# Designs tried in a protein design chat: VH-VL binders against q9vpl3. Part 258

Target 1, 224 residues: q9vpl3
Amino acid sequence: RGKINIQRPKAPHYERARVVAVTQPKYPELPKAKSCFKTRAERTQQQQENPYNEIIAREVRNWLDHSRLVAFFHLSSITADDIFRVRVQLHKQNLHLKSYGSKIIEQAVKNTRYEAIVPLFHSNHCIVFSPDPEKTAALLRIVRRVPQMVLLGGIVEETMLSRNQLVAYAQMPGLHAVQAQLVQTLSQAPGHLIQQLQAHQNSFVQVLDVHAKNQMNEETPKST
Short names: E, the ipSAE of ESMFold2; O, the ipSAE of OpenDDE; V2, 0.75 times the mean of E and O plus 0.25 times the DockQ between their complexes.

## First folded at step 9 (VH-VL)

Design B26 (framework fv_cemiplimab; at its last look DockQ between E and O 0.36; V2 from the best seeds 0.60)
Fold by ESMFold2, look of step 9:
Structure B26 (fold): chain C 224 residues (1-224), chain A 122 residues (1-122), chain B 107 residues (1-107)
Amino acid sequence: as target 1 above (224 residues)
Amino acid sequence: EVQLLESGGVLVQPGGSLRLSCAASGFTFSNYAMTWVRQAPGKGLEWVSAISWSGSSTYFADSVKGRFTISRDNSKNTLYLQMNSLKGEDTAVYYCARDVWDSDYGLYMDVWGQGTLVTVSS
Amino acid sequence: DIQMTQSPSSLSASVGDSITITCRASQSISTYLNWYQQKPGKAPNLLIYGASSLQSGVPSRFSGSGSGTDFTLTIRTLQPEDFATYYCQQGYDYPRTFGPGTVVDFR
């Protein structure tokens, strides 16, 4: 119990037989490759067919154990070069850009207060982790130049915040203790907050889906 | 100056209880997960327990699970280890350490306290 | 649980020597291996994290390498202050386990 399940991967062997090969390494990938920007179908298939999902879920739990700031973004089509540049800019601020499939997130947050966030990961997304909530303003400034990353909301101090609440939190960096108290007060309706995040995500995905079907993803309004 | 200072180590009878404290200074304590590591006299290091930045997740070595609990008070910058049902094998210097995670490097302990000696004798 | 072993258990060396300490995990731990130095009566100090990254303030004569199950700490050009006990420790999974230690004594 609590084992890596190296012994356990043998149990779900028939799922491997019906689908494409498991391509995920047993260890976390050292370079932040472009893997988080694969198509939706590829990401879902890899997640479902990888018998080592618990190893990757442990990585997510480690991020949550060490991050006071977690921000969720919807990710539209973006070049590998552009997202890598953003990842490097964020990393310089101790902000860690990651992407994980919904099955992995579900395993990671099972039996926690965050179990309700899993539906946010059914579509294209990115997550940013940081141990330092004071970096929220820096995060928002960096991604403002990246229209392909649309803020959905986040978690600050274990409190779920809507997009507008997170933006408001970032606008008062000099009042950190007061900001933490404000965040706690706003958490009285967590179910309402989750519903707002899902509704915002769903409506935006619908708009992007229309654009992806009607227009090629050759447009690059990088705004830099 | 980043510092961790353990306290509370004393002589205790087998079956007794003891609470250790670790006072943190020189850094934002609530940004970090924390760990306890112990070392029996003349022996090697043994990881004991870890706690997330908020205290919501805790982890224990099998040798202490069910007998020890770990907690923290971020308002006082203090980490605690509650030790119950103490045995002779729990005799050790107990260190607190600042814990760090990054998917590129794994989990590691970058700052250590000086340690506090717990002796369980009968 | 991931068992960690170290080799040698102890060694005797002179100032100016180069030494190598090995650490082996009972299963793959990626590059999630750390090295700590401990002098008698003192707390441990982090030397190397993530198999090969030097902690701030650690001299460049220390280096680490390895991945998977086999790891190496190398101390080039030993100095008097390097005579200590060295521990490897995996940061891959809970429980976080240490190796038994390697005592480096000067002769």
Scores: ipSAE 0.755, ipTM 0.904, lowest interface PAE 1.0, mean pLDDT 81
Fold by OpenDDE, look of step 9:
Structure B26 (fold): chain C 224 residues (1-224), chain A 122 residues (1-122), chain B 107 residues (1-107)
Amino acid sequence: as target 1 above (224 residues)
Amino acid sequence: EVQLLESGGVLVQPGGSLRLSCAASGFTFSNYAMTWVRQAPGKGLEWVSAISWSGSSTYFADSVKGRFTISRDNSKNTLYLQMNSLKGEDTAVYYCARDVWDSDYGLYMDVWGQGTLVTVSS
Amino acid sequence: DIQMTQSPSSLSASVGDSITITCRASQSISTYLNWYQQKPGKAPNLLIYGASSLQSGVPSRFSGSGSGTDFTLTIRTLQPEDFATYYCQQGYDYPRTFGPGTVVDFR
C-alpha cells in the first residue's frame, strides 16, 4: 500500500521560482462579463438614446390622447398564445391591448398629466386602450377569464381610478340611465314636497277644528 | 347616418374674425378627436388644426398658429374654429373631419363634412 | 415638419386602364399613410388608411402599398367615377401634411 507522500513539495529554488513566475502565461483577465445586469440606470440611459424609443413613446402618447378608457394590468406568467387569445377577444370589442417598456412609458408621460401612472409599471404589464368608456364592463368581463391579467387601475375620461373604482364604474348604469334616473328623482321631489306640505296643512286644520269644537262644547252652559 | 355639417363660412374683411362650427351626428362625438382641413380655390388640401376628444390637447399648423383657436362642446356635438386676424391667404373651403387612431394604421380621417367657404377680401 | 410629394402631378388615362400614383415622405412614417379621393366641388373621401388598408365601401380595384418613405396607390381597371384628384397624407406626426395631389383625367 504505497505511502501517499503528503509532503508539501519543497519550494523550488529561488531562481526557478523566478523563472516560473515570469513565464507564467498572463492570461488576459477574461473581460469581466459585464454582468448582464446592467443597472436599471444603465438600461434606462441606453433606452433614452434610441430613436426607436421616441417613436414608441409617441405611439403611447397618441393612445393616451385618443383613449377615454385606459386600463393597466399586471401580467403574471402568461404565454404568448394566451395573450394573443385575449388580444383577439378584446379587439372584437374595440379594445386594444398593448405592452410597453417601463422606460418608454416614463418617457411618454414625462411632463404630462399622466405622469402619475409611472409607478404602476414596475413589472410585466400591459395596457388596454379604448375610445369608448362604455366598454369598461366588457373589458372586465373578458379579463375575468384571464387570471394572469391582474387589474391595477385605470383612467376613465381623464380621471385616474383605482381597481375598485374601475369595477364600480363598470357596474354603474350608463350615464344616460343615471341621468334619466336623476331627472325622474328630481321630477318627483316637488310632488312629494307638495304632498308633505299639504299633509301638514291638513293636519293643522284638523287640529284647529278639534280645538274649535272643544271650545264650543266648553262654552255651552250646563243649564242647571 | 354618420354626418358632419360645417357652417359659418362668409365673406369677411382682412383683419376680421370668424367662428366656424361643425355639427356632428350619427356617432358618439366625444369618442373622437376632430380636425379642420382647408382648401384654397384651385389648390390642394391643407391641415389646419386638430383637437383631442376632451379638448385638452390642441394642434395647429404654423400658418394659423396664434390666430386660430380650436374648441369643442361635447354636450352639443359641435366642433368650433375661431379664426382671428384673417388674411387673404385664409380664403378657403374649410372641412371638418373625424379622426381615428390606431397603432397599426396611424391617424386617419374617415368622415368629412361638405365644407364651408370662407372668403377674406377687401 | 414632414414634407409629402406626389408623382405625377397629373395623368391622363382611359377607362379600363391601370394607373399608379406615388407618394414620398421626407422621413420615415412607417405605414402611417392615407389616400384620399376628391371630386370637383366635393369633400375628400378616405380610400386607403395605414398604407394598404381599404376603407369600407371602397372598391377592391383600389390598392395601396409601401412603407417608410415610399408609397403607391394603384387603381386597376379605371372606371368613369375614378376620375378625380388623389391626395396622400401622413398620419405619423403633427402637423399633418398632405401631398400636393394627383389629378387623374380622361385621355
Scores: ipSAE 0.611, ipTM 0.832, lowest interface PAE 1.0, mean pLDDT 87
ESMFold2 (binder alone), look of step 9: mean pLDDT 94; pTM 0.956

Design B27 (framework fv_cemiplimab; at its last look DockQ between E and O 0.35; V2 from the best seeds 0.67)
Fold by OpenDDE, fold request of step 10:
Structure B27 (fold): chain C 224 residues (1-224), chain A 122 residues (1-122), chain B 107 residues (1-107)
Amino acid sequence: as target 1 above (224 residues)
Amino acid sequence: EVQLLESGGVLVQPGGSLRLSCAASGFTFSNYAMTWVRQAPGKGLEWVSGISWSGSSTYFADSVKGRFTISRDNSKNTLYLQMNSLKGEDTAVYYCARDRFDSDYGLYMDVWGQGTLVTVSS
Amino acid sequence: DIQMTQSPSSLSASVGDSITITCRASQSISSYLNWYQQKPGKAPNLLIYGASSLQSGVPSRFSGSGSGTDFTLTIRTLQPEDFATYYCQQGYEYPRTFGPGTVVDFR
């Protein structure tokens, strides 16, 4: 198994690379002084906005405003019937499967914290929306049965997650369970520390006791 | 039981400020966008403001834009409406409502509080 | 802003009557129309969402129809508890806008 070259890590698979690129925190660029004059490009872009695209972009924004969970999927050679079946299953879990064009997504997320997702939409994609992040596990369970739906990543509580991170998130216990575990762990930590500190003291006392016993045995005169 | 409870409605002078609160119970507050709607005495309903589940997006009616701010604390299950530069026309019962969205149905409000009365008078 | 209108502004009816309230939008709002009922001194209650979907717990005597700009709320057999003010509201875009309301009173 070839030595993992730490100095030149193999470029992640294209899909992974894309997700990583999207999940990198974009630090707000200092507001470039908006020149009062909209560049001709900005005017032209505004004029070319198909009213229809804006309507659909608004829909996407509404989904984002109401969804704590957003998952992105690539669709590979899936039939309409299969999509319908998946949609029904997802809907039963209050998961909403939608498909939008790349331009619409771009328009919807422009100048938002989600602008980084735009590169994910170069091919056939679908998005699943849910108001409940606890449904992530259910989502992944359903999609696992659909090989044509490939998880690319997602957004949970406004945080962009890679595919692997989303899977890990789905495996985590609920907030209360995590809190309970944390409390348990924290409660055990002092006990373990005390035990470790006392171990050396106890060992020292044992050595002293052995020494004292040996001295007492040497002082007992052989009564001939 | 799903419940919204508004508070903070009092008598205030024109130009004054007031903060309304809406306490949510019986549901996961953070899963929902929220809305404020007001009703002047003897008048119809007027949408005032909306906020996304996270608070990242806020919307306002033109009549209150620049004077009102909407916010939320999901850890406290509470929605807020900060009202500044109050006018006589702002006198109304203010309702908080749970907001819902589906692309098949649009935006709708499925749960309402009982409202709190704000009176702006000299 | 999308302007909403309702007709009639008020109507008198008897228990057992079937009544119809109309709502009109100034532009197409697809099926994104909601109906609310408000009783005196009470908060509004959602009746219909998405033009025709009945809210859970609402009696089946309430029905909504329409698309585009013209919408209708129908109450098939008016009950004593149905005397109230009814508002339509567009859920198409911000700002959200309400109709002026229709008062349904006893004849």
Scores: ipSAE 0.897, ipTM 0.964, lowest interface PAE 0.4, mean pLDDT 88
Fold by ESMFold2, fold request of step 10:
Structure B27 (fold): chain C 224 residues (1-224), chain A 122 residues (1-122), chain B 107 residues (1-107)
Amino acid sequence: as target 1 above (224 residues)
Amino acid sequence: EVQLLESGGVLVQPGGSLRLSCAASGFTFSNYAMTWVRQAPGKGLEWVSGISWSGSSTYFADSVKGRFTISRDNSKNTLYLQMNSLKGEDTAVYYCARDRFDSDYGLYMDVWGQGTLVTVSS
Amino acid sequence: DIQMTQSPSSLSASVGDSITITCRASQSISSYLNWYQQKPGKAPNLLIYGASSLQSGVPSRFSGSGSGTDFTLTIRTLQPEDFATYYCQQGYEYPRTFGPGTVVDFR
């Protein structure tokens, strides 16, 4: 049943819950305790005892205030040991694996441009936060080994990206890699193309030299 | 060498305005949220304002709300504090600090600048 | 706003002493407490974050403990460079309030 399976309290194991239900005697007081009837005092008490929604929402806002990279995953069944190992691997790369309920996410992103992400959290999920968007490639490499985590998309530099866009972003070379790629491409150009480019370069340099010489001759006044 | 350097602290008259700058070096400035903290002469530390890595979220102490604004220029690695309607109680050394968050540890300031003195006096 | 208090407000100690500084929050702040050191004429620097985690480069003679509302900073084998003012600060919510400070002076 949905309520029982969704609640995360000090989890009654399925087998233990079944045994308790069978062996526990029914008392009139138990039906009274299970009733949803609430007095005004009980309603006030419950309102006072649910401060954690805003506390956890603030945690999400703090992650967003400090994370240039946010990635969203659908999470299939995974053992606690396996998810822990993934969390440790991610942590080594400054990648922080978390999970939050949809009501918490909705409260955290209310009145922001990120309201569109809320439907992603109606199913089983996890989120990875990082201050460093250059870690996107490392994230995808680690998660590729974890079929239980299925990439849905992410936020990079406050821009929402689809799965394919995030994968493409991770494949973009850094500034140094772009410079190296340009040098490699120019070095691999055919010999006849290199000869033609050098001829054009010499022609433009020659034009520039003549232009500069003419400017110097025009600016040389006779001094006295 | 991770460094923060504040500048712009001078003597101003009450009601005046002043903009402080904080120059960052030795780290990727745009990866970090930032904070301003002040210290009146002979007094303790007072948190003033904070700003997210992008500048989209800003936070202020009640004592400065409506008078101060915080901003950043990630292309220049610079944090700013615009102070308007200055009062004598705003006299302090102003520090900028690099802010951090992890849900295991909360919010903390791991790198501090050396401070710049703002004096509000007629 | 979360009010932060510290005790003592000042203390005198000798090199080699072990000292303890207490910080209290007006409400639970989980383990989200930080300790900063400020030497005269200098900027503050971070010692402890998250109640007990030692910042990189801080000597192991510094340690922190506590959770909820009560926190301590302990300095074992006090060194000459440890004579300074120590501030606690909550990192739980905005505004990020500081304690009033504890001055540790040479005896």
Scores: ipSAE 0.794, ipTM 0.918, lowest interface PAE 0.9, mean pLDDT 80
ESMFold2, look of step 9: ipSAE 0.776; ipTM 0.912
ESMFold2 (binder alone), look of step 9: mean pLDDT 94; pTM 0.957
OpenDDE, look of step 9: ipSAE 0.864; ipTM 0.946
ESMFold2, fold request of step 10: ipSAE 0.776, 0.669; ipTM 0.913, 0.876
ESMFold2 (binder alone), fold request of step 10: mean pLDDT 94, 94, 94; pTM 0.958, 0.959, 0.958
OpenDDE, fold request of step 10: ipSAE 0.895, 0.894; ipTM 0.964, 0.964
ESMFold2, look of step 17: ipSAE 0.716; ipTM 0.895
ESMFold2 (binder alone), look of step 17: mean pLDDT 94; pTM 0.956
OpenDDE, look of step 17: ipSAE 0.844; ipTM 0.934

Design B28 (framework fv_cemiplimab; at its last fold request DockQ between E and O 0.43; V2 from the best seeds 0.73)
Fold by OpenDDE, fold request of step 10:
Structure B28 (fold): chain C 224 residues (1-224), chain A 122 residues (1-122), chain B 107 residues (1-107)
Amino acid sequence: as target 1 above (224 residues)
Amino acid sequence: EVQLLESGGVLVQPGGSLRLSCAASGFTFSNYAMTWVRQAPGKGLEWVSGISWSGSSTYFADSVKGRFTISRDNSKNTLYLQMNSLKGEDTAVYYCARDRFDSSYGLYMDVWGQGTLVTVSS
Amino acid sequence: DIQMTQSPSSLSASVGDSITITCRASQSISTYLNWYQQKPGKAPNLLIYGASSLQSGVPSRFSGSGSGTDFTLTIRTLQPEDFATYYCQQGYDYPRTFGPGTVVDFR
């Protein structure tokens, strides 16, 4: 009774192998939950000059017209579920997470002051829009918990900010506080300048004094 | 309370110019795009113009394009409509409205002023 | 430009009635339709945005439905304060356009 080697089953006869290969139920790959975030390749293929692109570009323009805060993120491997969770959290803060194709963005910002952002959208990305720039801190707090979302930069009040600048902005005190600080800094600037100028003068005087003292000591004859 | 208050509506002769103002209060004006809508006496509503939150983008109805200019001063919480080359057809109550947008809902106006009457008559 | 139409232009109803106003767009506007109420001598008030979303402070007797080109505003159990003119407005594209309005008067 030949021990059926269950570890290395003998390859079936060619004909049987063919039948088995044909009869293997091709389970339709569960439609990969088309993540609302189409892969870069899928996004690029569908973006032919479709009237639809203009419609979506219009949407982007509308967001820009209504958003004082725009943040750009690179998306690493993130699940649809995770994106949804983040979206919900952001939405609670009146932050709107959107994803658009690079061509759409290009079309939307063409001949605008924002044209420089186009290179940021060559990879998987998402954009967060908000009418309230004060929500920047909230945005960063939420996204910090999502390692798959990497901040690339943003636009705050029509000014493009790098990642670091956006982080710094989020940490800044309110406008009035910043204004107060600015005034304070400006008011101190003349004082500091005067101090620096005086420091140089004082140092010069000290050097001269030392020189004078040394000369006086050399002129005192050693009274034998 | 969120409020918009239009002013500047007066009687003007055809070919004349007029500047309307809309003062916003009770909300952060700079966070919102704004629009002008007008209503001729006994007629329906007509969209006139829109402006982005920053003022960098402006939109006009064809009926007023080239004659009207929309602007805003966010530091003063004020929206403006400069109307040039006024015609009899421009006679209307002019409303300013706060504009909202969401990709789920589109563009809509959630807050309206009480309007100011502009009369163009010889 | 997107043309908006409304039907009927006017309707007479009694307190307690349920009424429906229809709005049609010349092209698909998705769900980007808004409904406004205007009383005589007053500014318009937003009732419904995005075809079906009820504006804060608006009574629940107001409801909106529709997508694409055909939209409806329904007022259930009409109240005395509901006698007004109602306008639909597309929020899909510029220029923004309004319907001609529907006058709801007392029978």
Scores: ipSAE 0.893, ipTM 0.962, lowest interface PAE 0.4, mean pLDDT 88
Fold by ESMFold2, fold request of step 10:
Structure B28 (fold): chain C 224 residues (1-224), chain A 122 residues (1-122), chain B 107 residues (1-107)
Amino acid sequence: as target 1 above (224 residues)
Amino acid sequence: EVQLLESGGVLVQPGGSLRLSCAASGFTFSNYAMTWVRQAPGKGLEWVSGISWSGSSTYFADSVKGRFTISRDNSKNTLYLQMNSLKGEDTAVYYCARDRFDSSYGLYMDVWGQGTLVTVSS
Amino acid sequence: DIQMTQSPSSLSASVGDSITITCRASQSISTYLNWYQQKPGKAPNLLIYGASSLQSGVPSRFSGSGSGTDFTLTIRTLQPEDFATYYCQQGYDYPRTFGPGTVVDFR
């Protein structure tokens, strides 16, 4: 077979992360007269979805196991050249720009505290991972010149932060000073600080309320 | 100077318990996932266990699952391996290693300690 | 579990020789293969990660290649300090598995 054989020897390296993350294989429809067996397309699609989903979900779990900083962005239409330039700039700062489908993210964070992030991935998006939370300021500086990337929020030290909280975090002194400042703030009892913490908690509860309502609709056990 | 230093390896009777420690210096320990790798005398390398930067995810080889636990204290820059129900086949030099991940390269161990010998013998 | 094999198990070589060590995985691991060097009585050291990326401080006489299931470590112009055991290791999935090692001895 001419064209297929030529394509296979010359085809790009299919094990590249970009190709694996984007490609969803589809196969031709099989004959009309079906038996007890699934059609070739149904079997192949099911097999391809399951193996690719878990492989890529494992990649996301590896990123989470190795990243103290995770930032989420809404992504508008952008040229391949522009996003590549941004990725290179970020990479120089140990910031890793990635994108994953919502099914992959859901599978990756299932049964973890991060299940609340799944709704963020139903729209066009990208994610930045880094092992170093002190790179948050560099991240925000680089993406400020990229209007197609709109910051939604992030995770720092396993804590979910809104956009404004992440921007405020980036303006704090180094990590040790941030830890000391947080401990001092939590140890104080002035009404302003308590109300500020309650406002942050209400923001987190609102995110959890969306998640809990989704879970209640999907997993409504009979109460008794 | 980036360093990892294991300690706690001794002679232990079968069925006994032992905790290994790995002290990290010269880098920000809390930025990195960590692993334990062992090498029986005259044998090759065997991965034993891994732990995420926060400790929230842990991984074990089937040969030690249920008997060993892994933990870390980021405030003390220390990785731990608790070994219970020790067997003769657990006799090895135990190395701690700093783990890395990038989707371009996969998982790899870029810094290793010098190892501590655990001997399980009657 | 992903099984790793290495060939040869051992070899004898002289200073100045070029040698090649092969590693094979039981399934595709993309380019997620690492090479480590271990001298007697010492801890392993990372040489190559991601099949072909040279770790900082590793001499350019070391090179790696391969993808999928078949991988190669090449040492050109062997030096006295290169006589050691070499291990490949897959970084694709848990458990993280090593090859059995290749001993490179002075002829």
Scores: ipSAE 0.778, ipTM 0.914, lowest interface PAE 0.9, mean pLDDT 81
ESMFold2, look of step 9: ipSAE 0.770; ipTM 0.910
ESMFold2 (binder alone), look of step 9: mean pLDDT 94; pTM 0.958
OpenDDE, look of step 9: ipSAE 0.808; ipTM 0.921
ESMFold2, fold request of step 10: ipSAE 0.773, 0.771; ipTM 0.911, 0.910
ESMFold2 (binder alone), fold request of step 10: mean pLDDT 94, 94, 94; pTM 0.957, 0.957, 0.958
OpenDDE, fold request of step 10: ipSAE 0.892, 0.892; ipTM 0.962, 0.961

